# Ledger of designs, part 3: miniprotein binders against a7ua95r516to809

Target 1, 294 residues: a7ua95r516to809
Amino acid sequence: ASLSLLSISDLVPDLQFIFFWMSNAIEILYFIQQKSPAYMQTIELMDDKAGSKESLLSATISANEEAMTILEEVIMYTFQQCVYYITKTLYVVLPGLLDCNPFGTEPSSEQCRRAAGVCVCAVCVMPEAVRRVVSVFQTTSDLLQQYQVHSEIQSQMFAYLFFFTNVSLFNQLIDKGPARGWFQRSRVLQIQASVKILLDWAKGAGHNHLAQKFFAKFCSTVTILASPPQQLSQMSWKALCAEHPSLKPVQLHRILTQYQLMAELGPLPIWQPSSEDEAYIYRTVDLLESFENH

## First folded at step 17 (miniprotein)

Design fin2
Fold by ESMFold2, look of step 18:
Structure fin2 (fold): chain B 294 residues (1-294), chain A 116 residues (1-116)
Amino acid sequence: as target 1 above (294 residues)
Amino acid sequence: SDERLEQRIERLEKRLEEAEQALKEGDVREASRALFELIRELEELLEEADKLGDPELILRAMELFRELLRLILALIKATYARRKGDEDEARQELKELRQAIEEFRERLEELREELS
C-alpha cells in the first residue's frame, strides 16, 4: 500500500484508523493517570514479610511509566500522521485559492439592485477551489467529532492546519505573486473574497479565535494590497506596523514595494522604515515563513 | 478467584487470536476492535486486582497492559510505514509487533501456570 491518493475522501479510511486510536489512547491515558495512584498505594500498604515490597513497587512504577510513555507516543504519532495526510491534501488544493474568481456570476437578486440603487446582491457561490479547501477542513472536523476526540486536541489540530494554510498561502503570494499578477488590485480583491469564505467556515465551525490568530499574516498582506492608493499612501510606516503586527519588517517592505509598483505610484519610495526597522528590511532569510515553526 | 482468572485469560487469548486473524485478512477495523476489547479486559483486571488488594496481580496486569500498548503502537507505526513506502521502518515495527505478541502470550501462560 502507497500514498497515491490526492483527495481527502480517499484518505478517510486511513484517518478513521488514526482517529480511532488517537481518541482511545487519550481515554486510556486518562484512565491510567486517574488510577495509578491507587495501584501504587495498594503496593505501598502491603505487608512486606518477604522483603519484596520495594521490588514490586519499582517494577510497577516502571511498567506504569512505560505504559504512559507509549500512550503519549501513540497520541503524538497519530496526530503527526493525521497532519501529514491532511497537509499533503491541503498543499495540493491551497494554490487554487489564489487563482479563483468568486465573483463569476450575476447577483442573485435583480430586485435588490433596483430597490436600493446602491445595493448589490452578489450570488453566494463557493468556487470549486474554495470548496476543495473547505472540504478538507469539514471532513477533518466531522471525523474528529465522530470519534469524540478531546476538544483540546481538536483545537491543536486546527491550529496547525490554519498555521499550515497561512504559511502556504503567504509564501506563494510573496514568492510567485509578481509573476502570476496576484498583486494587481482586482486580483487581490478576488483573493480577499475567497479567503472570506474560508474565514466564515472557520467561524461557523467554532474556530474563529484560531483563524484570527493563525491567518493574521496572510490576511494582513491581502488587506494592505486591497487598500485604495490614496488611503494607503497617507499611512506612515509606523502606523502600518502597528496595524499589522504579524508582518516582519522585510515582509511589510516587500508588500509595500510591490504595491507601489502595481499602483504605478512612481519609483520614489513612499513608505520610509523607522531607523530601528531599517536593519531588518533586507533580511531575505526572514521573507518567507517556515512550515516547521510551530 | 482462580476460575475467574482462568476465564479472563481465555478471553484475552481469544481476543488476541481475533486481532491476529483480522490482521492476516487485512481487516484493520476488526483488528482494532479486538485490540480495544483486550484493553477493556485489562482495565477490568487492573481494577479487580486493586479491589482484591493483590500487589502481585496489579504488577502482572500492568505488565500485560504495557505489552498490549507496545503491540498497538507497533501496529500503528507498521501500518503507516508501509503506506509511506518505508520498508525498513515497516520491518522494524513488525519485529516489535511480533515481540510484543509473544511477550503478551508468555505473561498469560505465566498466569495460567500459577493457577495450578
Scores: ipSAE 0.790, ipTM 0.928, lowest interface PAE 0.4, mean pLDDT 84
Fold by OpenDDE base, look of step 17:
Structure fin2 (fold): chain B 294 residues (1-294), chain A 116 residues (1-116)
Amino acid sequence: as target 1 above (294 residues)
Amino acid sequence: SDERLEQRIERLEKRLEEAEQALKEGDVREASRALFELIRELEELLEEADKLGDPELILRAMELFRELLRLILALIKATYARRKGDEDEARQELKELRQAIEEFRERLEELREELS
């Protein structure tokens, strides 16, 4: 089946199975960790009949350690599978976010039209492309809560998903942006508005800190591109580096070069990289973000 | 009492059989439910063993728990291997699943024999 047709709703049964075992494995691990010391103490307090106590204790410790190792593997494996399926879904819907016009009268989804009342819920007023992305995150959140997955695992999941989203959007914008006109001011403002809706959702979902951290690079890029030429042309390379520390020198240089071309600005000496950064602006290997660095 | 422990063993066997039947039918959801209940029965067995101060029973219960966890892991891996279309991995994990079931059953029978 073409990945293009997989909605997050189609993955729900698969994700439910994973989250069930993930949550239970965590609970079982906690049970073992809390109870095992008492069980070992019970063995330690037994009458030593001919050295049998030490062997029994050793065997019980070994069995307990192996059980914990298996549980950790269950948790890790289920986590990996969740990430795999959710990121595949994100990969399909994320490109739509860059082409989205949130200011356009895109017809409200057919579902909201049938409800006689204008549903003014934050999701119903979202552009379709943004709603699709938010739906992936919301479904993930709902499932994690439904199965009462430990808060630390939830945080790690969203950290990775936001990381993945940032890398995907950033790389697409840098690589394809010039050719697709995403560097045009009007398009940049659309992208900025769309990302703001996503960030507002993340804030409402309790993930504000994670979203701010992991979207920093993409947000910095969009902020620079959204800046008026009169304002941006007054900012030095050093000032821009300081304001946007999430961007590597090569990335900042690429963004500024493309901005200059788009805005038909002549060469700006003020944007010249420092002598320290000059060697780094040509490191094209560092231009795009890697998915492996998380 | 020995009678109470025998009844617990019978419950463990029943839950295992329920899981095996669900697996034969391809109902992974029902299998998971049965395995979850089996976990709860083993947790109770461990707690009872501790209350009795029976170190041998603690060991046996922990060994059963380990085999059950192997079974669960194999089930999860087999399920997702199949969904990815990796039939070789799925077959291997199903083999491990069957082995874990047999090891669990063997250990449960050993426990019954020790109580008789």
Scores: ipSAE 0.812, ipTM 0.941, lowest interface PAE 0.5, mean pLDDT 91

Design fin4
Fold by ESMFold2, look of step 18:
Structure fin4 (fold): chain B 294 residues (1-294), chain A 116 residues (1-116)
Amino acid sequence: as target 1 above (294 residues)
Amino acid sequence: SDERLEQRIERLEKRLEEAEQALKEGDPREASRALFELIRELEELLEEAEKLGDPELILRALELFRELLRLILALIKATYARRKGDEDEARQELKELRQAIEEFRERLEELREELS
C-alpha cells in the first residue's frame, strides 16, 4: 500500500546511483577540459593538403563544447535529484525539533555520566528528533566523502540543505507556533537547546560558516523569544531591526506580538514600528519564506 | 593500427549491447557498469588518437563521447522517473534513452565504415 519509510537509510541506494554519476561526470569534465587544448593543437598543426582543416577544427570545437555542456547538465541534474530526495526526508523530520525536549534524562549510560562535565556525550543525550535530523546530514556527508565529490560541490549541497532547514523551521514556528504552544518560554528554551545541538554538529563537520549564514533568520527568532522581558522591553523597534537584519518587518512584528502575549506584558503594543516600516508590518505575503532561492 | 581500432569498435558494440540488455531487464546499476566501461574505452581511444596525431580520429572519438554522454543523461533521467513512480514520464525517458542508443550506434557505424 504505502511507500517505504522516508528515512535516509531507504534512500541510500538511490543516492549512491546519483553520487556515482555526479562524481564520474566531474572527473570526465576535468579530463575533457585538460585534453581540449591538445586536440585543437593537433588539428592546427596538421598538414592541410586536402583543404579540410578549418571544417575539422570547427566540428571538433563543436563536439567538445557539446560534450562539456552535457556533462554540466549531468552534474546539475544529479545535484537537483540529490537535493530533492534529501529535502523530502528533512521535511518530514524537521518539525520534531520544535516539539522535543533536549533536557530529557537518560541516566543509564556510564559514558554520559563520566563525560558530563564537558558534554562530550552530547550524542548519548541527543533527543530522537534531533538525532533523526543529524542522521540525514551525517549520511549525506558520508556519501559525499565516499564518492569523493569535489569539496566545492559538498559545500554547495550543505548550503542548500541548511537553507531548506531554516525555511522549514521558521515557517513551522511562525505558522503553527501559537496553536502548538511553541512561543511559551519553556518551549523556546528547549528549541534553543535543540538547535544548539544541530549547530554543534555542523561545526564539527566543517560547515560552521554555512550554518551560521543560513540559519540566521531562525536563530534570530529564537534569540528574541528567549530574551528576558526586562531586557527586550528596553529595546526600540529600530534597535531590534538593526540587531536582527535577517528578519523582515512583518516577521519581526509577528514575533514581538507573540512575545508580548506570552510574557503577559499587557495588550498595548510596546514596540512601535518606524514610519518607514509601518506599511510593511501588514504584508502577510512576506510573512513566510519561500523554499526557492531567489 | 586498423586492427586495434577494429577490436576497440567490437568492444564498444559489446558494451553497448550489455547496457541495452541491462535496461530491458530494469537493471540501471548493470547498465551503469557497461556505460562506464564505454567511457574508459573512449578515453583510451582519444588518448591513442592524440598520440598518433590523427585529427579525424580525435573528432570521431569526441562525437562518440558526446553521444555516450547523452545516453548517460537519459539513463539517469529515466531511472529517477521510475523511482518517483511516474510511469508516463518513465516511458517517455526510456524512449529518449532508446533514441540515444541508436544515435551512438550510427556514429559507431560511421567510424567502422571509415576503416573499410
Scores: ipSAE 0.778, ipTM 0.925, lowest interface PAE 0.5, mean pLDDT 84
Fold by OpenDDE base, look of step 18:
Structure fin4 (fold): chain B 294 residues (1-294), chain A 116 residues (1-116)
Amino acid sequence: as target 1 above (294 residues)
Amino acid sequence: SDERLEQRIERLEKRLEEAEQALKEGDPREASRALFELIRELEELLEEAEKLGDPELILRALELFRELLRLILALIKATYARRKGDEDEARQELKELRQAIEEFRERLEELREELS
């Protein structure tokens, strides 16, 4: 309950604690792994005068393996905690991204107003809703760098966060979009612009490949919905499937159906699913993305 | 060599006491700092044991590391449980933490006795 109201800034002390132990556990694990062969060799070179060499070797192997196992558990546990805290903050701020009008004169952040100078940094010129999302990612990046967390763990963290963000935004758009008017062209263009700002940030942060990969489904959906009726009505089902391979047939069908309703288009034979896909367009279980498929 | 090892044991005891005090005060940051310093002292002990070619000392140092790592894991779990509002889990992990401290202290005393 209490975590649902917390900003990313409120979680910084908790995240600092977790990242401290994550980074140190990785370093300690590396240290033990590097030294372990030398320890075993030291025991192997001993004179077995007392018949105790084998027991000592076995005990040393056991102690070393147990230490490594505990370190791996620390790394895994701290990673899970980080993901939990960060995704909770994302859950709160992500809906605002879909309602954001990046073309409006949203008042500058209170923080930028207090600075006597108009900060023209990329973050300060962002719409508030976009800035809140970027702030979560930026804070995560800054903490990972501050504690010098291994690059592979950083990549895994951002992969998961982008995955989570894509699933959350996609599911909200598909489920609530029609009722919220997010399928209206003007609203879609706003969403597209907001997501572009986020992707531009990810590119600037060195995560361009991960962002392109994990946002593909949401970006495809937004691209289709942003397309002019004159253009989209000329594209066949097969062409759309080929251009948007991240979308399942049921998802594409749903998007096109809602687009047709919103644009007041009559039935378009060119959008009729292929005979191969016809069985799959009714699989409503595949419509929304799962958080478990990562 | 023995006098140098005794001095290392004294440093380990001091760092353990600092960690215990920080834990009693409920400051996880200070506790983490003290535990980190204790890790560094144990790393140095392992390096010394390797240099001496003393396999028994290597084993004792690894056993101390194991108990310290159990303590750290329990601290992390207890801290997380408290943040989630799971008081039962937090109490259980704090019990594990206290047990790990006592086991570490016992092993440290055994090491001192072996060097005397």
Scores: ipSAE 0.809, ipTM 0.938, lowest interface PAE 0.5, mean pLDDT 91

## First folded at step 18 (miniprotein)

Design gz2
Fold by ESMFold2, fold request of step 21:
Structure gz2 (fold): chain B 294 residues (1-294), chain A 116 residues (1-116)
Amino acid sequence: as target 1 above (294 residues)
Amino acid sequence: SDERLEQRIERLEKRLEEAEQALKEGDVREASRALFELIRELEELLEEADKLGDPELILRAMELFRELMRLILALIKATYARRKGDEDEARQELKELRQAIEEFRERLEELREELS
């Protein structure tokens, strides 16, 4: 929907510059770490005729350590800038996932409309809102691989992007959901279908473990809200906590409260919090998640 | 070996000039290419200095390497300070970039004088 300045395609030249220096700084740091012992040994073996060996060694060690520190800062700074620009793009496109209708989607291109009687390709059925989010993840993945960024850094990048996505979607659902009607059963099922498309992308891209870990809170929320009343009303508070450990008591309580309103249910005895959890279900400071990464 | 080192210093000077010209033209891709080639020349200088067993050349090459890392960090920070619209940070990082270029050039000239 939004054709904002923060489109991922508009960021590609800047991301290419970031990834160029990120990947090369890692390799340059490795080079100097592997070679510097030999350089210091050469100085250690010098003939100390003028008495300058310790001064040369000290100066060379200092220059080497400073260069390595600067390279580490390049790596950290480029990672931070990459995350900053990608998450600004995600922030713009993620809200659309909560409003889109993946069911009953019309073919999304003229080419697919012409072929409607023959087949429906994946591009034609994917809602635009979901496609925008997938495009951010896919473009990021393609660039990381193109620049041969170390696989551990790629994993850290997607860990943060999935964390950010989870926090953004969860907070918007909890905060704006009542006013936007997002707790209605039909909307929850639409949201669930949209999230499944994202999870399928992550699985196909080799990030299934990261997605399972970092989407857990939002996925648990949607799973509960999508459950049929006959099934959910049979699950005790304790069982729900055990099945959804990512949810804090205040969050689970809020989700169940919205579920009761949606399903026109009164308070259910089986959903009464444990005596220990009763102290926490009204802690509104714990309701929304922080974007701060640990 | 002295003629080989003098040719490497000339290549270092050429790559620095290419980087400066690219930066003046706003061509960050070409500046990055030139600076990366400059890094490769310094890595080779360090390896040659070690092979020669020349402790003072190792120190000089390491100091050049450090200054080049400062130059690259300042370039990256200046680039993204401007994109964020942080005018004060951008001016500070551009000042540091110019200083790093001049310090690199001065140390390179000192090395050239030692060989000539």
Scores: ipSAE 0.800, ipTM 0.938, lowest interface PAE 0.5, mean pLDDT 85
Fold by OpenDDE base, fold request of step 21:
Structure gz2 (fold): chain B 294 residues (1-294), chain A 116 residues (1-116)
Amino acid sequence: as target 1 above (294 residues)
Amino acid sequence: SDERLEQRIERLEKRLEEAEQALKEGDVREASRALFELIRELEELLEEADKLGDPELILRAMELFRELMRLILALIKATYARRKGDEDEARQELKELRQAIEEFRERLEELREELS
């Protein structure tokens, strides 16, 4: 099936199966961890009439440890499968976030399926491209809540999804931005507004801290690019490094170079990297973010 | 006590059969429901064994629990291997699933024989 046709709605049945077992495996593991000491104590307190008590205890401990190990594997495996399916869907919809105009009056053609009529909910008033991204996160959140998945696992899931989203958007902006005109101030302001809608959703969903942490690099990039030339040209390399610590020197240098070209600015000595950073700005391998480092 | 345990074994067998039938029909949702109910019955068996202070029954219940966890893991892996189009992994995990079912059944029958 073409990757382009996979909506998050098409994955819901698959995700439901995973979340069902993820939630239950966590519950079962918790049950065993709480009850197992009592069961072992019950065996320990029995009269050793046949000298078999130690053997029974050892066998029971072994069976319990193996069961817990298998449950941990179920939790890990289900988590990995969830991430795989959700990130696959995000990969398809995220490019639209960079190309969308959130200031356009194009009516969302898709009627909110939840309302018999014109829905004015926050999601329905979103630009279609933003709504598609938010829908992936919202569906994930709704399923995690529906199956009562432990809050720690929910936090880990959203941490990874925000990480993935940041890496994907950052890499696309750095790699394709110049060619697609995404470094133009008008386009940057559109991107900034679109990302703000996503961040506002994350805040409303209770994930504000995670969103701020994991989107820092992309947000810093967009903030620099959205800055007026008069303001940004007064900032030194050191000041920009200090204000945007999430950016590597090579990344900041690339952003400033592309900004300079876009704004038709001459060479700015104030943006010259320090002698300490000069070796790092040539590390092109560090320019794009890796998906494997999380 | 013995009559209650026999009734519990019958419920365990019934839930296992429901899961097996659902698996044969390709209904992974119904299989998962049946396996969930089987987990609940095993949790109750463990609690009953603890209340009775029967160490052998605790062991047997824990062994059944281990086999059930293996069964569930194999089911999940088989399901997703098939969805990814990895037929070799799917076949291997289905084999593991069948083995886990048989081991669970054998352990359940051993438990029945010990209580008779």
Scores: ipSAE 0.797, ipTM 0.935, lowest interface PAE 0.5, mean pLDDT 90
Fold by OpenDDE base, last read:
Structure gz2 (fold): chain B 294 residues (1-294), chain A 116 residues (1-116)
Amino acid sequence: as target 1 above (294 residues)
Amino acid sequence: SDERLEQRIERLEKRLEEAEQALKEGDVREASRALFELIRELEELLEEADKLGDPELILRAMELFRELMRLILALIKATYARRKGDEDEARQELKELRQAIEEFRERLEELREELS
């Protein structure tokens, strides 16, 4: 089956197996961490009649430490596999978000159409491209809750998924945006509306702070590009840096340069980088975000 | 006390056999269920050993627990190696899984003999 057609629903059975063991491994690790001191104390309180107490204690400590190490490996491995499968599905659906027109009448989801009448729920009124992205996050949330995965691990999972989504969307917009017309104001407004739907979902799911933090670069880029030329041309480089601290100087410079070309603006001295930033604006290696920095 | 421990060992053996049978049939879900129940039985064995103040039983139970954790890790790795199409990794992890099962069974039998 072409990897391009794999829906998140097709991965649910695989994810269920991972989440089962991840949740259980966390619970087991917690159990051993809480109980092992008492077990060691029971051995320590034994009468040393046979000189075997120290050897028994040492062997028990060793077995306990090894068991805990293996459990930590289970948790890490299962977490990595979850991230791998979910990010693979996100990678397939995320490009559609940039091409989406959220102001068009798109048909409701097939699942809600089978219920008697037009479902007007927030998910059913979403554009199909946005709905596909939200479906990946919602399925992940539902599975994490179903298997009662610890809240900290849930937060780490969503932090990584939002990070991945931001990096993917940001890099695509910066690299391909000019050529695909995504820097055109009408298209930018469509992208802004689509991202707002995703952020509203994240807020409703209880992940508002994480979403705001990890989408900051993409949101800043879209906000700048959505700004009217009359407004943006009055903002200095220093003011833009201060308002958009998530953007590196090279990234801001690239965005402004492409905006200037798209809007057919002449040279704007007010957008000239500071003497401090001038050394960094040409570091093209720092232009795109890395997936490794998380 | 001894009769209760013997019954617990019999339950551990039964759960291990259920897991092994499910693995032979390729039913990873049923194997996982059986292994989960086996973990719960071992947790109870550890708690019982602690309550009895039996250091040797605590050690034996902890050793069984370690082998079971190794078994579970190997099962998970083997399952995902196969899904990724890495047949060499899958074979290696299946070998480790079988070894962990054998070691667990051997230690369980040793425990039975010590209690008898």
Scores: ipSAE 0.802, ipTM 0.938, lowest interface PAE 0.5, mean pLDDT 90
Fold by ESMFold2, last read:
Structure gz2 (fold): chain B 294 residues (1-294), chain A 116 residues (1-116)
Amino acid sequence: as target 1 above (294 residues)
Amino acid sequence: SDERLEQRIERLEKRLEEAEQALKEGDVREASRALFELIRELEELLEEADKLGDPELILRAMELFRELMRLILALIKATYARRKGDEDEARQELKELRQAIEEFRERLEELREELS
């Protein structure tokens, strides 16, 4: 139903159920993995006068292996359901990052800071669109910690959430940016500030390395678009590729084309693609990222 | 020793009944709590069987453990099939859940009879 995807708070009971079983299934799997050798040894040490030892051992091994397989499926299924529901929430809230203004509203910038003074959480002192995204990440982090989910699983969760965020933001910027005016300098600087708030959250939460890895494409895009024309026009195609290896040639070409249009620049000779890249700048199948490419 | 084991079987039966009642009432939280307690009792049964050096009891406890894992997986899948609105999958997983409960109960009754 459409109401089940309005906010992360509506999903908390579902996420509590998921994390309860995910965390416990991990512990139960560890228990049986640690104990099963002893159980098999007890069967191996039995007096086999009736000739039933091999059948008991075989049946016990089979039951144990099947139980462990089922537990592995529980862990995998709960992880998949968790990312499914969280990413559906992110899909709804992420577009707002491209339209919001993280700088104070004139003339009442002091009013915004004063209102924040009555709030005891950092989420409340930022633009609503950014707050909604941070709230998804923070709620996820709090629940994972509260249910004592293994740290490796927590890292895998945030790796996927950051990957999803990057793909969603990049695709929307490339696809809708021209029509929405998102390539205008004032908007790019606002987008850059909003993304910085997300990156600061990730660093404070202990996920800086994951954010650096999985946000690279979107961050490179915004960095290029935010560059002053005097500086960017001095950088060759080869230099831009070297500084922004996360961008495919078609993507870099599209970003530079939009930059030229908004800065009212004609074609620049130093932005001519290398001969190696020239064949790839028109591969529109490579322009947008797939949510499947994790 | 046999009295302690019989008391554990009674606790297993009680936890299963609590889980079934919670499921009939749609109380997934209480069902999860009861099933967690049931897992704890089975883990202790496995340890007791090993300490007793009873290979047949180890096998029976492991079979119960496997069936309980099937029960938990079916519960989780049924819960999320319903939330996605996939009525056919939810019905199938509830059928799997009921079958797992019946298999668990039957194995537990057989175990009680074997100890008597």
Scores: ipSAE 0.802, ipTM 0.942, lowest interface PAE 0.5, mean pLDDT 85

